# VHH binders against q9lxz3: the designs that were tried, part 33

Target 1, 367 residues: q9lxz3
Amino acid sequence: MVTRRRSKKKKKTKRKKQSSKEKEKYQTFINLPCDLLQLVISRLPLKDNIRASAVCKTWHEACVSLRVIHTSPWLIYFSKTDDSYELYDPSMQKNCNLHFPELSGFRVCYSKDGWLLMYNPNSYQLLFFNPFTRDCVPMPTLWMAYDQRMAFSCAPTSTSCLLFTVTSVTWNYITIKTYFANAKEWKTSVFKNRLQRNFNTFEQIVFSNGVFYCLTNTGCLALFDPSLNYWNVLPGRPPKRPGSNGCFMTEHQGEIFLIYMYRHMNPTVLKLDLTSFEWAERKTLGGLTIYASALSSESRAEQQKQSGIWNCLCLSVFHGFKRTCIYYKVDEESEVCFKWKKQNPYENIWIMPPLNLIDLPLFDHRI
Key: E = the ipSAE of ESMFold2; O = the ipSAE of OpenDDE; V2 = 0.75 times the mean of E and O plus 0.25 times the DockQ between their complexes.

## First folded at step 17 (VHH; framework vhh_7z1x_3)

Design w2 (at its last look DockQ between E and O 0.01; V2 from the best seeds 0.00; counts 0 for: pae E 14.6 > 2, grease 25.6 > 24.2, placed apart)
Fold by ESMFold2, look of step 17:
Order: C-alpha cells, then structure tokens, then sequence
Structure w2 (fold): chain B 367 residues (1-367), chain A 122 residues (1-122)
C-alpha cells in the first residue's frame, strides 16, 4: 500500500529530473559566458569560426566580430590561360581556386578596399570586380595605354568613389581624366606640365586624405586634389631610387611610405615628411606590415604574429634572377619566406577580404 | 652617353686581395643601384654583389659572402669591390653593371662596363 505509493512518486521524480537536466545542459552550452566565448572563438581558424557561427545568433555575432579583428589581406592571382583566379589567405594558409570566364581578356588596373578595377584592352571595357562576392560594377569605357595607371579612392559602393588617371602628357600639358560615382561620363581636365623633362611615366598612385599622390619613374611626386581640381608637382626633392625591381607606395593613417625593391638586396623603406615633402629612410616598420604588389598596396598594423607574417614587407617582386612573391623584415635580420609559389608579379595582387566571409558565394558553406 | 669603366684588376697570388673600381659617367650615378658580375673562362655570368643608390643596403651571392665587400662613393661617381682571400676559382672578368630604373622588365641591367681581368695564380 504505502510502499507502492512511494515507488510511483520516485519514478515520476526521476523523469522530471532527467528532462530538466537535459534542458539545463543545452541552455548552458548555448549561453556560454561572453568572456569564455570570446576566448574560444579567438583561437579558432577560419574554417572552425564559420562552423561555430552557425550555432546561434550570439555565437554568430561573436564569430563575425572576431573575424574582422583577425582578417588580413589575401593574395589573388589571375591566370591568363584558363579564366581562373586563386585566392590565398596567408593567415590561415588556405587557398581557393575559382573559375570566372566573364572576365576573360580583362587585366587588373588597381586594387583597394576589397575591389579590383578591371580593364579589357581589346574592348576598352572597364568595371569593378569584387572577387569575394563576385559583384561587378561597370564603368564608362575608356581607352588606356599599356603603361597607363588608373586608381580609385574607395569602394564603388560608396557615393564618394572617384576614378583617376593621367591620359596624356605633352611638352606643355598634362591631361587627367576622372570619373565620379553616378556621373554620366568621364571628366577631362588639362593642366600645365610642371614635371621635369626627364620623366617618362607614373609608377605609383596612392589616395590618402582626399588627395591622389602620383610618383614618377624618376621619383618626382605630384598631387591631384579632386575637390579643388588642382594638380601640381610637390616641392620636395625626389628620393634616390635607381635600379629598383619594384617601386611600391602605400598609405597608412595619412602617412605615405615608399618602398624600393632590388634584385639580391634588402628593400629600402622611405616615409614622406608631409610638411617638407622630403623622404626619410626608415630602418624599421615599427610593427606595421605592408602588403605591396605591382598595381596596389595594403597595410596593416599588427600587435601579434598570426601566421609568420608580422612587422614586415610582403612583396610581389623579383628576388635575384627569379620571379617570386616574398616577404622581408626591414632590419639586419630580414628574412625571405616563400610561403606560396608565385608567377608573374603583375598578376599577384594583395586584396582585403570582406568582413563577413560566411555569406560569400565563393566558399563552401558546408564547413 | 652612359659609360662604366672598371679598373684595378690584375694578377694576384692565392689568398691575396684586390680592390676593383668602376667609374661612372654620363648619368646621375647617385640615382642608381649598382652591381658586380663576373664571367670565368668558358662559363656564364655570375652575379656577385649589389648596392643600393644610397649605399645603405648591400647584398652578396653565397659564393663571395664574407670575402667580398661592395661599396660606393657617390661624390666620386665610383663603385668599389674589395676582394679578399682570393682563390684560383675567382679568376674571371669582372664587370660593373647599372640596374635599370624600370620596375617590371625581364632585363635586370641596362648598362655594363667592358670588364677588368682578375687572375689568381702563382
């Protein structure tokens, strides 16, 4: 009698206890404290970060936030033989090979903010391409000479995006074409040619603090201010830059850096003095990592080594008589690292990936 | 016209030293990186050493590192190669060469001197 009642009550209590224990365990896993979640996520490689972001909204937000903090430039290479391109993430040592025949015949003109400016020299077609999203933004056609450089100020998704190129140089005049977002056509401007008679071409163009800085093959620095429609040669003396295999220019937080790369020699890094426009040699990068390629450059300040690339120059250049893509530290103990096989340097370009990689059509979401 | 003239070659006993000079004219010497290259009898060209325009950066082939020192005097338009501990295998014609200012070409050097003979034998 009494014994039977106690037995039934005990069985019901066991069932409730087990069910509550399972719910509590699931809730504890999903609601891991923020400090512990951040620690776990910060140690994950990209593949596992993507997998973790599928757990719940809280994990998704944490994973995406930390991806942005840990994201570094990737390397892209366009094959000329098979309409493919390769993306390589040196921080995770992972690559992705993609086929995109719509860009057959196009070459890269410039890279910035995750976008490439692409040009077909046979059709004169010009467009922006994002290799991560595969978005294309067509631009008005323009004929460009082989050695003509073109640059843009920011992503084409911004209403402030401005394209800039020098289309011709005569003895007395220089002709500049610009295209501002939402305009119907290219704007042409003509200025007095104040460059030294010995200049031949522009090697590097960098947009910084609202202005395009343009470096000639002789080291002369010119400025184009689009807000004033103003062109002039800056007063500082050109740096000594003879015999470089690569001349790269980049911007970081308003500061302009110039890098000379030599066959069989360590690179020389110079910083522009923005008051005198004189160049001063730097013997260290002070924690800055510069990612430079023939057609554009990127920079990143890093506090901690992620994948062997820290406080150094990551260059797509000749080294000796061999074509390659390498990096150096700028000091007496500079190291050359061949972390990836490279082909023609003109086809090796650094590019910043977008903030949220899991939404990209280029990557397998089955990770 | 651009000219590069090497001097200082000659006959040296094994273990000896020579200092080569390359005098430049017809261009702004201080604007160009410069290199030393040699050609042994019956062999191809061998790159030895290079120096940046300012002289602040140098590089050496493994075969000469520690024995050869490249330097320049931009006031005198002269490139130097100090060669120590010379051995018979160092016998060659030594050329100075100017690196091209163009960044993206197959050809590394645009001008060469006529060379100076270095012979290491007793």
Amino acid sequence: as target 1 above (367 residues)
Amino acid sequence: QVQLVETGGGLVQPGGSLRLSCTASGFTFSSYAMDWVRQAPGKGLEWLSGISWSGGRTSYADSVKGRFTISRDNAKNTLYLQMNSLQPDDTAVYFCARETGRSYVEYIFDYWGQGTQVTVSS
Scores: ipSAE 0.000, ipTM 0.201, lowest interface PAE 14.6, mean pLDDT 72
Fold by OpenDDE, look of step 17:
Structure w2 (fold): chain B 367 residues (1-367), chain A 122 residues (1-122)
Amino acid sequence: as target 1 above (367 residues)
Amino acid sequence: QVQLVETGGGLVQPGGSLRLSCTASGFTFSSYAMDWVRQAPGKGLEWLSGISWSGGRTSYADSVKGRFTISRDNAKNTLYLQMNSLQPDDTAVYFCARETGRSYVEYIFDYWGQGTQVTVSS
């Protein structure tokens, strides 16, 4: 009885080591966040930018967006003694002297969209002036107090251009005057004074999304909606630290910013919450460059420039005998603020140069 | 009430000269740029010349450049247009206009006079 020992052949199951080729997801530059892509592209020379724009739609868009020569605001200085104006481009550190005898006796009131609002306190004349083209747009006369602030909504070449000013603040009433570029006369509106019963002067005025925002020296913010002929004083006050020696208010794409300058500390940047109407302190400018002057301020979303003028507060300063600009990087806690002093509001203002500077006689190198 | 009154129009022979005047009232004349415009029969309005509030700046249409001269006397609230070397094509009603704005493409006027007829004919 030959017991056939059935040798159980152990089938060695060859576990095929599936080498999981980890598909190295070649992170293609195509999937770069837009901000990073823009950063990379911003470092490319124009030739390479053009090449990069051919890579894909996203790259194209990024490249084109960077080709937009964002003209930075210039400073215009007003002489006290003569009808001379000095234009200063901080990006190029270039100066240009201009003479406008036609503006003799005029002072600046506001600047926006490349235009100056000019006022003659002796004749009560108001006009828009483009220093680059020498265009002048007159308007009806208006008596203005020395400290009275004015603002306008857009270039006077637009039919939507609106001038705004508060002409009177009494115990009971506020008088507002507005002027549309095509209007025959100033429109006068009277509202109940709801401001605090302190000496209130309007120091800063900005226009945003159809509304004039007016900041008083006491920190009250009022708004005027011309379309609705509506005036309101907001309850919120910006947090102000002791020792402030000035403030600037600016608008950027519907957002309102307020900067407080201090003698002994860094500037504070506040942003208005348009929902709650409260001011929130910002630690950064969020990529904004703010060109600030006493009468008006400009804001730009600028990418990193070779000049280093980006994401900073730009201020006019008088250094000895030279007029210059200082750049304060809010996020880097620069000490530049200690060099800033309050100046005569009418001595300088930021102005936007035209895009096509080449065609302007101002740069005719023949001088 | 704002009023502009043009005078000085009339019949003139080709090559002749006329001086138009516009007297302004009802507003601060010295605060406004002023312009001359004309309308020929069957044609639209044509801008001719403008002058700044101070008189320091003047501009002219190509059609009248070198022939017409705009000036103003703010003390008299009067705008002038000296027209020389008049041609038959200059026949039109001439208007004085108060300028309240300027764009790259157009002049904005809020008031103009009733106009004065200028006829250039042999």
Scores: ipSAE 0.000, ipTM 0.226, lowest interface PAE 14.1, mean pLDDT 84
ESMFold2 (binder alone), look of step 17: mean pLDDT 87; pTM 0.875

Design w3 (at its last look DockQ between E and O 0.03; V2 from the best seeds 0.00; counts 0 for: pae E 15.3 > 2, placed apart)
Fold by ESMFold2, look of step 17:
Formats: C-alpha cells, structure tokens, sequence
Structure w3 (fold): chain B 367 residues (1-367), chain A 122 residues (1-122)
C-alpha cells in the first residue's frame, strides 16, 4: 500500500425546539440541587446517562463530566479459532460480542488511544482498526518475523502518528523500521547490536516524550529517538525475582512503569527514574490505576472510589483455560480476582472506549 | 524429561465419587501451577480446575464448582481431583496439565498427561 487513510466520524446532532408547556412541565426536575443531581446521574447506567444528557445544558454538563471521570478501559479478546472478537467492561461486568470478517487472518500488534494495529502475516498487510467505529487506516505492507513487536506513538488520526518496529537480524546489528504519516515507504535504519552476552527478544515497547522505549526479556531497556535517528541501550536493569511468568510496561504522562507477575508471589510494580535509568519499587500508585496487558497497557488517574477500581493494577491474565482479571491493591498488598469467561486462550488487550457509545456503529442493527 | 501420569479413572455410578491422581516427575513440582482438563466424547476440551504451586489459590469451572475439589501434595509430587456427585455428562478423558508462564507461550499449558478415562453410567 502507498496510501494512508484517516477518518473522523462526524457526530450527528439536531437542535430541537421545546414548547413552553414542556419547559414548564420539566422545571421542577431541573431545579434539583447540584449535589442531588450528581447523585442521581452517578447511579444511571451509561445508556441512561446519555439519554439524561439531552434534558438541558446543566444536565448535559453533569452527565458528560461523570462519563469522563468514570469511563474505564475495556478488554478486547481475539479468538484463535474463529473470526470473533469480544469487548468486555470489567467495571460493569458487561460484554459485547463482535464479528469483523474483514479482519480474517489478522492478528493484533498493538493498542493505543482506542485503535488497534493489525497485521496479516500471510499477506503482510498492516492497518489501523477502531473496533467501535469500524474505521480502517491501511498502512504500507511490511514483512515481520512471528515474534517481532510493533508499536505506534498515537492515534492514526493525528498527523504525528509514527509506527515503529525493531528486530535483531544478526548478532552484530539491530534493524529499526519506522513509518511516518504520508511517507512513501518504510524507513530502515541499522545500528550496532549493543545487547551483548544474552539472546534478547523485545518483550515490551512504549512511546513516551517523543521516543520509544524497548524492553528485552532479560530486562535490558533501550531507547530509540526517531527525531534524531538515535538508538542506545540504557544502563539500568530492573530487579526481577526468579519465577516471573510475565511482565507489563506502561507509560503515563512521561512516567514509565514495569510490572512483573509471579506465579507464587504478588506482582511487583517498578517505576523508571528517567535521569539515572534505575528502577525503583513502588508501594503505592498514588491514585493511578494501571490496566496491563501483554501487547499494550493503559493508565488512568482516579481520585474517587466511584467504580471501586482505583489506585490498583488491573491485570488481564490467563489461568488455566479461563480468563481472569486481577485487581491488585499495591498499598494494601492485597488482590481480588474474578473469572468471567471460559475456555479461549485469547490475547487480551486493554482499550479505551469512546465516550459516546450510542452514536457508534456498534448499535447498528447490522452488527 | 517432564512426565505427568494420571491414575484413578474408571467406571462409576451416577451420584458416585472418584479421586484422580497425577504424579509429576522431571521438574520442581511445587514451582508450577497445575490444572485439570477434560474431553467428553465428540466434544472440545473443557477446563475444570487450577491450583497454584503452593496450593494457596484454587479455582473451578462453573460446571464442577461445589462438586470437584482440586488439591496437591508437594511432598509426593502429586496433584489430585476429588470428584463428587458424578453424573453421566461427566464422562470424559481427564488430563492433568502443567501451567506455563505467560511470557513463554500464548498457550497456558506446556505439558499434559496421557489422560485417564472416567465413565459415569448406571
């Protein structure tokens, strides 16, 4: 492909004139004190919140502000046996089953800003997909090895969206490929392989402050700055206890967090010091909630106890053939878990849903 | 060489009980979570239960919760499944499986036993 597509869905709004009789009828309900209005709205499910936001400007502003505060990431699941995809909101314990035949043969590479980067290893096709709007943005083809990771910097609707992948072709060299919006083709750069002594597979990639951070399976952290075309291996190594069965990495407002999972111990949370590149264990998240998955992670600052999911690690893990979401309270050194699905070893990814679900194709009768 | 050997299957009447055992060798048993899975005739695999390496965490599929109990004896390198109130639709081949780390495969299990047949009929 030589073209890149960006799409934005126009919101459909209509102005409706209200009669003076209807304004008089509803005035007693509109006169609720602000605190009571917020209490009533906070108890509404999302669908009723959206409907209530049409009552008047005061209700609209209250409903929208509560949606922004209480909207949490969802999990998306990709079946390995058919073309089905499943969206799950753990905070409401609701799911929606989706079937997108146009993505047959594709696998997920990365998720960020409500978009998925999808790759077909048979055709080398690469595209962005929004599972809520069904918008697709095709990218130029690229061959990737099976275990090769790819990431992007921001939503493909942004003119600054940059795709990034890294691999070791030989013992001596690292190959980096990048693609920036409207470029003719992928840019390839080759650097000396500064990852000595151990075989390294890149396990996690995050984008922060204009650069990509790449973590190997041995805990080596590297930096690629695309504006300088610069690659370097950073000195710090995270403390990792024996028996780790997985890790997650996320970025929030310039801060980089690494979570190690252990099958017989509580998870550990580490924060990177960006000046020394040393990792420090955190005993509190300070109101930050981290939603971790293997391919990508999301984070959100929450200061209220409204959802019951705040100041914790929300981990999507497989235990046996079941899907499990674990909530770990770092400052309480406790975990809660629940099971919610049977028997599919999916790749689970956190994504942020759009704030206005009613106007999306998901509610179309053809879905 | 990792080896898992199931025993204790057989024929049982509806409402009866059966205890399955899985003897492990070739690895540090107490370091691994273990699971039970079954396959009924003509059906796909069904996960039943899992237990952490120390035994401190257990979980069950809804179809067997309250009737089946998973346990382990790390001194004997043995995993158990106590099956009570058996019904004809519990008829299946039962496998024990070693749970693998998330970072090594997309699949949860890396080793399986040969299976033991459980038949529930009157």
Amino acid sequence: as target 1 above (367 residues)
Amino acid sequence: QVQLVETGGGLVQPGGSLRLSCTASGFTFSSYSMDWVRQAPGKGLEWLSGISGSGGRTDYADSVKGRFTISRDNAKNTLYLQMNSLQPDDTAVYFCARETGYSYTEYIFDYWGQGTQVTVSS
Scores: ipSAE 0.000, ipTM 0.178, lowest interface PAE 15.3, mean pLDDT 71
Fold by OpenDDE, look of step 17:
Parts: C-alpha cells; structure tokens; sequence
Structure w3 (fold): chain B 367 residues (1-367), chain A 122 residues (1-122)
C-alpha cells in the first residue's frame, strides 16, 4: 500500500510589492514658510491681497500683516495763506486737500499717534486735533513763544496723555508746565537752571518710557520725569560736525535717535545710550525708517523692502512746485543729499494715519 | 564750482561698444552717487544707471541692464559707462548727473554735464 505522499505545492504567494506611491505631498501654498508667503503677498496689489486673505488663516494673517502697508506716516502741509491743509501719502504719492475752518489761526506744535497739537497765538488756545476724524480736544489756554516747543506723550484719548513744555528759561530757573488729559489746569514746576549759559533754546522734544527728552540748540540733553517731577541735564553732548544746518530727534521702542543734517555731507545718526547717556554714531538705522519734521518725527521698523522706503531718513522737500519727500539712505554707502533746507517748522509735520483709511471720506475717489 | 564733463560719445555701428566718461570737479566726488541719463531726440529724459559714492552699489534701468555697466574711479574723479551691444534706439545725448537724493519714484539730481552725443547707425 504505497502511500502516495501528495507533495503540497507551496503556492508562493507573490507578495505584490505595492509600490508605495510616495504620495508626493503636493506642498500646497498653505505650507509655505511665513517669510516666503509674506514675500509673495507683498507683491500682490491690494485687491489681490484681499482675495488672498480668503484662502486660509495663515494667508489671512500674512495678508493682514502686509496690509499694514498703510502704516507709513503722512505729511501734512499747512498753508500760510489759507486754512487749507494738504495731506500727502509718500507711499502712494497722493495728495489730499483738507479744509479745517475750525483751525483758523492755529499753528501746529506737535504730532503723535495720529493727533496734532494745535496752537492759536492770538487767542492762546491749545487743542488736540485729529485731522482724520476732525475730533477736537481743547485744553486750558497757554501763552507760548514762537519758538517754544511742546510735546505730548500719547493720544489724548488716553488718560495717560501728558503734554509738556518749557515756558521759561532764566539764568537761575527753568519753568516747566505739564497738562494731563482732562485736567483743569496746567501744572507748573520750577527747577534750577543747570543748562550752559549760552542762550539755550529747546529744539527737539520726544517722549520715551515715561520721560521727556529735551534737546537744546547747543546740544544739551535734558530729561524730565513727570512721575518723579524730576529735571536733569545730562553732561554729555552729541558729537556734531561743523556745518550742521538742522537736527531731528526721534524715539523708537525706547531708543532715542538724533540726526544731524549738514549742507555738504550726509546726515549723521546718533543713538543715545540710556545707561551711559552718551551719544554713539550709527552707520546704519538697522532697518529703521525715520520720518522727520522740525517739530516731531515718526519712526517705523520695516522688515521688508516692500515699499522701497527702508533704512532711510524721510524729509519733506519742495521739488519745483511740488511738495514731495526726499529720502536719505543711512548706511555705510549712503549718498550725500543736499536738497534739504531748513524750512519753517510750522509748514509741515508727519502724522500717523488711522489703520482704517478706507473708511475715511478723504479718499472718496469721486472727486 | 561743480562741473561735470562727459566724453566718449560718437558714431558706432549696431552691435558696437562705447565707453563714456564723465569727469567731475568742484566737489568731493566719492561722497556722491552718480548717474547716467540720456535723452533721445523727441523723447524725455531716461535714467539709465546709478552708482553709489563708494562704487559698491549699482543700479540699472531695465532697458540697459546686461548691456551697460556703470563704474567709477574716485581717484580720478571719473564716472564711466561701458555700453555694449548698442542699438539704434540707444541714439541719444548721454548725461552724467550728480545725485542729491531720491524720491519714491525718481532720483533727484542737482548737477548735470553738457552731455555727449551717441549715435548708433549702420
């Protein structure tokens, strides 16, 4: 009985190597690095930016962040003969004429946070004015000299808003006046004059981190701390080259910058060391753009070259019959610009426009 | 007194090359950016190229990019424009100009040379 051993043919199951189709993860534009996305979006016109913002949350954030394009300061020009104001957007190179009959006889004193400080030398009236909303915040009257400088700390809509001015400098004493928002009266403080005896006028005032920095025409820097009611004159002087024809002082994120203009050389930029209270010359603004006017200056840190305006000093100038801006490159290879001339300090000032400019009747294209 | 004097212009055949020179005097040459501008017959001024005071930065109009090269010798107070692959459309008076600043859309110049004629013709 020959037991036929049935050879069980092991069916070699051909394991079909499923070729793992590497799902080419189509890197959707959604996964673009933020920097690259911003770069792409920066090249889009506003209309397309708006469209792009609807794609996803990341795109939306990037688009909105770039729409901040409108955060560049504008110039206001003040007519000498008329109650007309001209707004100029340097980024768009657009002019808008504004009429504020309510400001007849007023001159500008300062600008910050979208507000103008306005003074009437005939009535001694002071008021905060928002040219975009036409809001007006009056304050107690004050007699001011023509060359007297004033500054305020923040928008008058804030309860922390503080107005500051030096009303008198005598041989022995300095008189300071401050006004808090909604106060009934000016506060007067008198300090011993420690300024050098050479007819010192205050030319530049900026507020930073609770302190008013006051620069004299002789280069003396004084500090006023309202919280402490403290006045001090710093011993250090900024290095100034001969032939300076003007200066601007600005604040950016707690840092103080001083710019000296020259007739025959490039501007010099100085940064204040807040520890040593010494001025150090800077060869570059490090991406900072400074919008400077005689009475006040604005600063912006622009990371992206998108507007073409970066790491430069922006000044109002007349080009022929047109008012425009001139840009000074502030770097090691900066070019000498000679077109800037000292102007009447009350003729123009930088102002921050509101974020929502679209809603401003000023841009009604219907004219 | 600030003076700029252009030289090197002339007649050249299409495809040819010219080198323009601008000699500066009356100012610290190395402190200023310098530019080349041209004016063709019946046309407005066209900016072509600019170079920083140190020579470290250059810029070109699209119309001349890749064909023209701006350079300077600060020791000689001289600005150069090497023009290659010249075309009939490049026929113009070429000016060197001292840059005094710039706006959003344009460079601002305070001094110009008298210009040198470049004619590209077969």
Amino acid sequence: as target 1 above (367 residues)
Amino acid sequence: QVQLVETGGGLVQPGGSLRLSCTASGFTFSSYSMDWVRQAPGKGLEWLSGISGSGGRTDYADSVKGRFTISRDNAKNTLYLQMNSLQPDDTAVYFCARETGYSYTEYIFDYWGQGTQVTVSS
Scores: ipSAE 0.015, ipTM 0.271, lowest interface PAE 7.9, mean pLDDT 84
ESMFold2 (binder alone), look of step 17: mean pLDDT 89; pTM 0.901

Design w4 (at its last look DockQ between E and O 0.02; V2 from the best seeds 0.00; counts 0 for: pae E 15.6 > 2, grease 24.22 > 24.2, placed apart)
Fold by ESMFold2, look of step 17:
Structure w4 (fold): chain B 367 residues (1-367), chain A 122 residues (1-122)
Amino acid sequence: as target 1 above (367 residues)
Amino acid sequence: QVQLVETGGGLVQPGGSLRLSCTASGFTFSDYAMNWVRQAPGKGLEWLSGISYSGGRTSYADSVKGRFTISRDNAKNTLYLQMNSLQPDDTAVYFCARETGSSWVEYLFDYWGQGTQVTVSS
């Protein structure tokens, strides 16, 4: 059987023909050596970087790579008294206050790739929220205990996004729930509790190289591999954790870092050896900048030499009796404090803004 | 100087109730998980219950589950154990214990109180 499609009206368009002088100038500029092109692009404000990325494939790749390198995470804080949230860019020292009533009653569970996982403990509603675009992606409901952690593997716009939580830890068993995009319901798996300590709760969860690493309050590190449906407790014990105020865990390109915070000592940075699962102290970050909070971690390669936030730990923490956000240079054993707000700094969350920030409705970059 | 002081022990009739308190000093109480442990006459130490630093999670030994309730008040630096339906085999010295801040040591408790006697008469 043969079907005929309806034809559509063709709108006349008139295209301007480019001059040969403009075409020659355009091709000469496109053919700049890579290091010169990167220098030009690195000096552009974000809006001009986005516009330059449309010139050709070579410029697009350079602009996007430099955009990521030169863009730093922001802090977000949700008001406890109304339905507003505040975004703060420490690199430009600018803030933006926004109102979003649809999130009334929600709290943050996890932050990654510019998205927040939000939970309402009264309705058991779970959703992803992007505070820059205000996009929401609802997820199936799930009951969560107050101190239960949940994490996700990547942005919810990806077909590979996977949610993970430990719903129950008994003396004999650990119960894990996962949710993969477009599933109808949560998948439940039960494993023997190989954690020999009483009262294990999970303080930190990071996703790296296809698996979730889970750190307990007692310092045990466990691994969940969703592709194998496999759970185990890893060997290796961090050297010592005297009466510390907590820790942060983060990953960068497959490497796992643990940061111990103390009230009266400088932070300790440990790196996990992925073959032996032993922890080793690091005296340098090798140009890496780590942004950590209780619910998220972000990392970037070196962005600016000597005149920016680079090669340091950026932590939203208490420092002594002051509420602060600190930048700690591991190589120099030195700190620089910035008083973001006189609220609890552990409730400030690092989040990475999107690469196309200028074209978002909530920002004005002309000033 | 870390110090833990238990109070509230004493003599109780079978089926009775008692509330133990443990007052903490010399450290930031809200940074540590806390536990109750007892030692009956002629017996070793028996772990009874524990509570997370925030109070959000609790756990109990089978021998006391349903009868004992652990709680904490971080503003008062105080740990509690409510003991109901007491029986003669609950007679023991009761200790509060601070869970170590270390994430990897073999022992779980680094500081203990001197204990308070609980005696349940038959």
Scores: ipSAE 0.000, ipTM 0.133, lowest interface PAE 15.6, mean pLDDT 72
Fold by OpenDDE, look of step 17:
Structure w4 (fold): chain B 367 residues (1-367), chain A 122 residues (1-122)
Amino acid sequence: as target 1 above (367 residues)
Amino acid sequence: QVQLVETGGGLVQPGGSLRLSCTASGFTFSDYAMNWVRQAPGKGLEWLSGISYSGGRTSYADSVKGRFTISRDNAKNTLYLQMNSLQPDDTAVYFCARETGSSWVEYLFDYWGQGTQVTVSS
């Protein structure tokens, strides 16, 4: 009677192993976790991405999400002699000439989210301009000094778009003007001047998380909160070494970076601690690429661009008659490049191209 | 909504006079001190004159003292600036500005008009 019980146990173990092997066979690529799928798709060339997007809805979504061609910023050069603009893509090393007669007499003030803020010093006109679509958004006139800096928070297509500028700094008072998208007029606020009395001019302005950060030529950082109509000058100063010949300030995902350029040493990168409001020197950009210009800077977190432009500072430079870009690797003992010189701030600016470059009439490959 | 609207600007000859008005709306005008400020082309903002909420106290910048007179009519929600003996250097955009109602605020003026152009030229 004992012998019959052993045979039944062996059959149950074989059926369980077969069912587990059959379940493994039907693991179609369709059931890949989204993170793994994205990882796989991220490694596909665009052509294969497109093909992959036809497999199923999940793959399609993953493919489209990754098709976010992290477009690198382009450099736009402004001619002094004509109404011509030159767009330069550093990643592709391509140039495109644009003509905007409607912008005759205008100078650039700022760039963000693919838009240019343009100012005419003769007519005091301000407008947003999209060089890719040629869209113009006018705003109320404003007199601006030549060295006056202006910034805006986001694309003017957003109702949350806010312009900011400091119109006057006197011994006792600072005057700020703001303009909300679709407003009829500029709002003016006057604050007590708490800046150190050493002829302070604002050189860099960035917007982050509802606040304008304003850096003076003396290294003072001021904050303006439009929602609160609040102005504050921070006590801390960024560490600056002797011999600096320029600086750039940029924002990335709520973080504020300050770059000091030097004549005889590599650039230094500082990060603002938003808790202590102290500047800390950074030895690495952590994968961040900073595209810096005098009026505005762009930042990108690019993991693997084929172009080799990663974790670096990108600057416009003029070599003889040729405009180009120079790259500083912050985390590498790079040779000190003495080629960068301070230029006219209105001669060039970084701009974000649209995601759908296909729709840019400018690249009609018919040439 | 707080609004300030300046009027009365224009072209005047040197030595001439002009009276500016600022009409206020959207707030209790009588509760706030008011000021006149100007901005000349290529120059910064210059404070000219201030008047208390009741009109009982007035102050003037040295540049306009004796020539300009600030006044207000609270019943009409209107601020005035009488400008006499105008000079070419007085050419500017003139703004009325409301003082903040709170002593705890670090800013002095919270609302401004659009301004009115005053040009003094022969």
Scores: ipSAE 0.000, ipTM 0.225, lowest interface PAE 15.4, mean pLDDT 83
ESMFold2 (binder alone), look of step 17: mean pLDDT 88; pTM 0.885

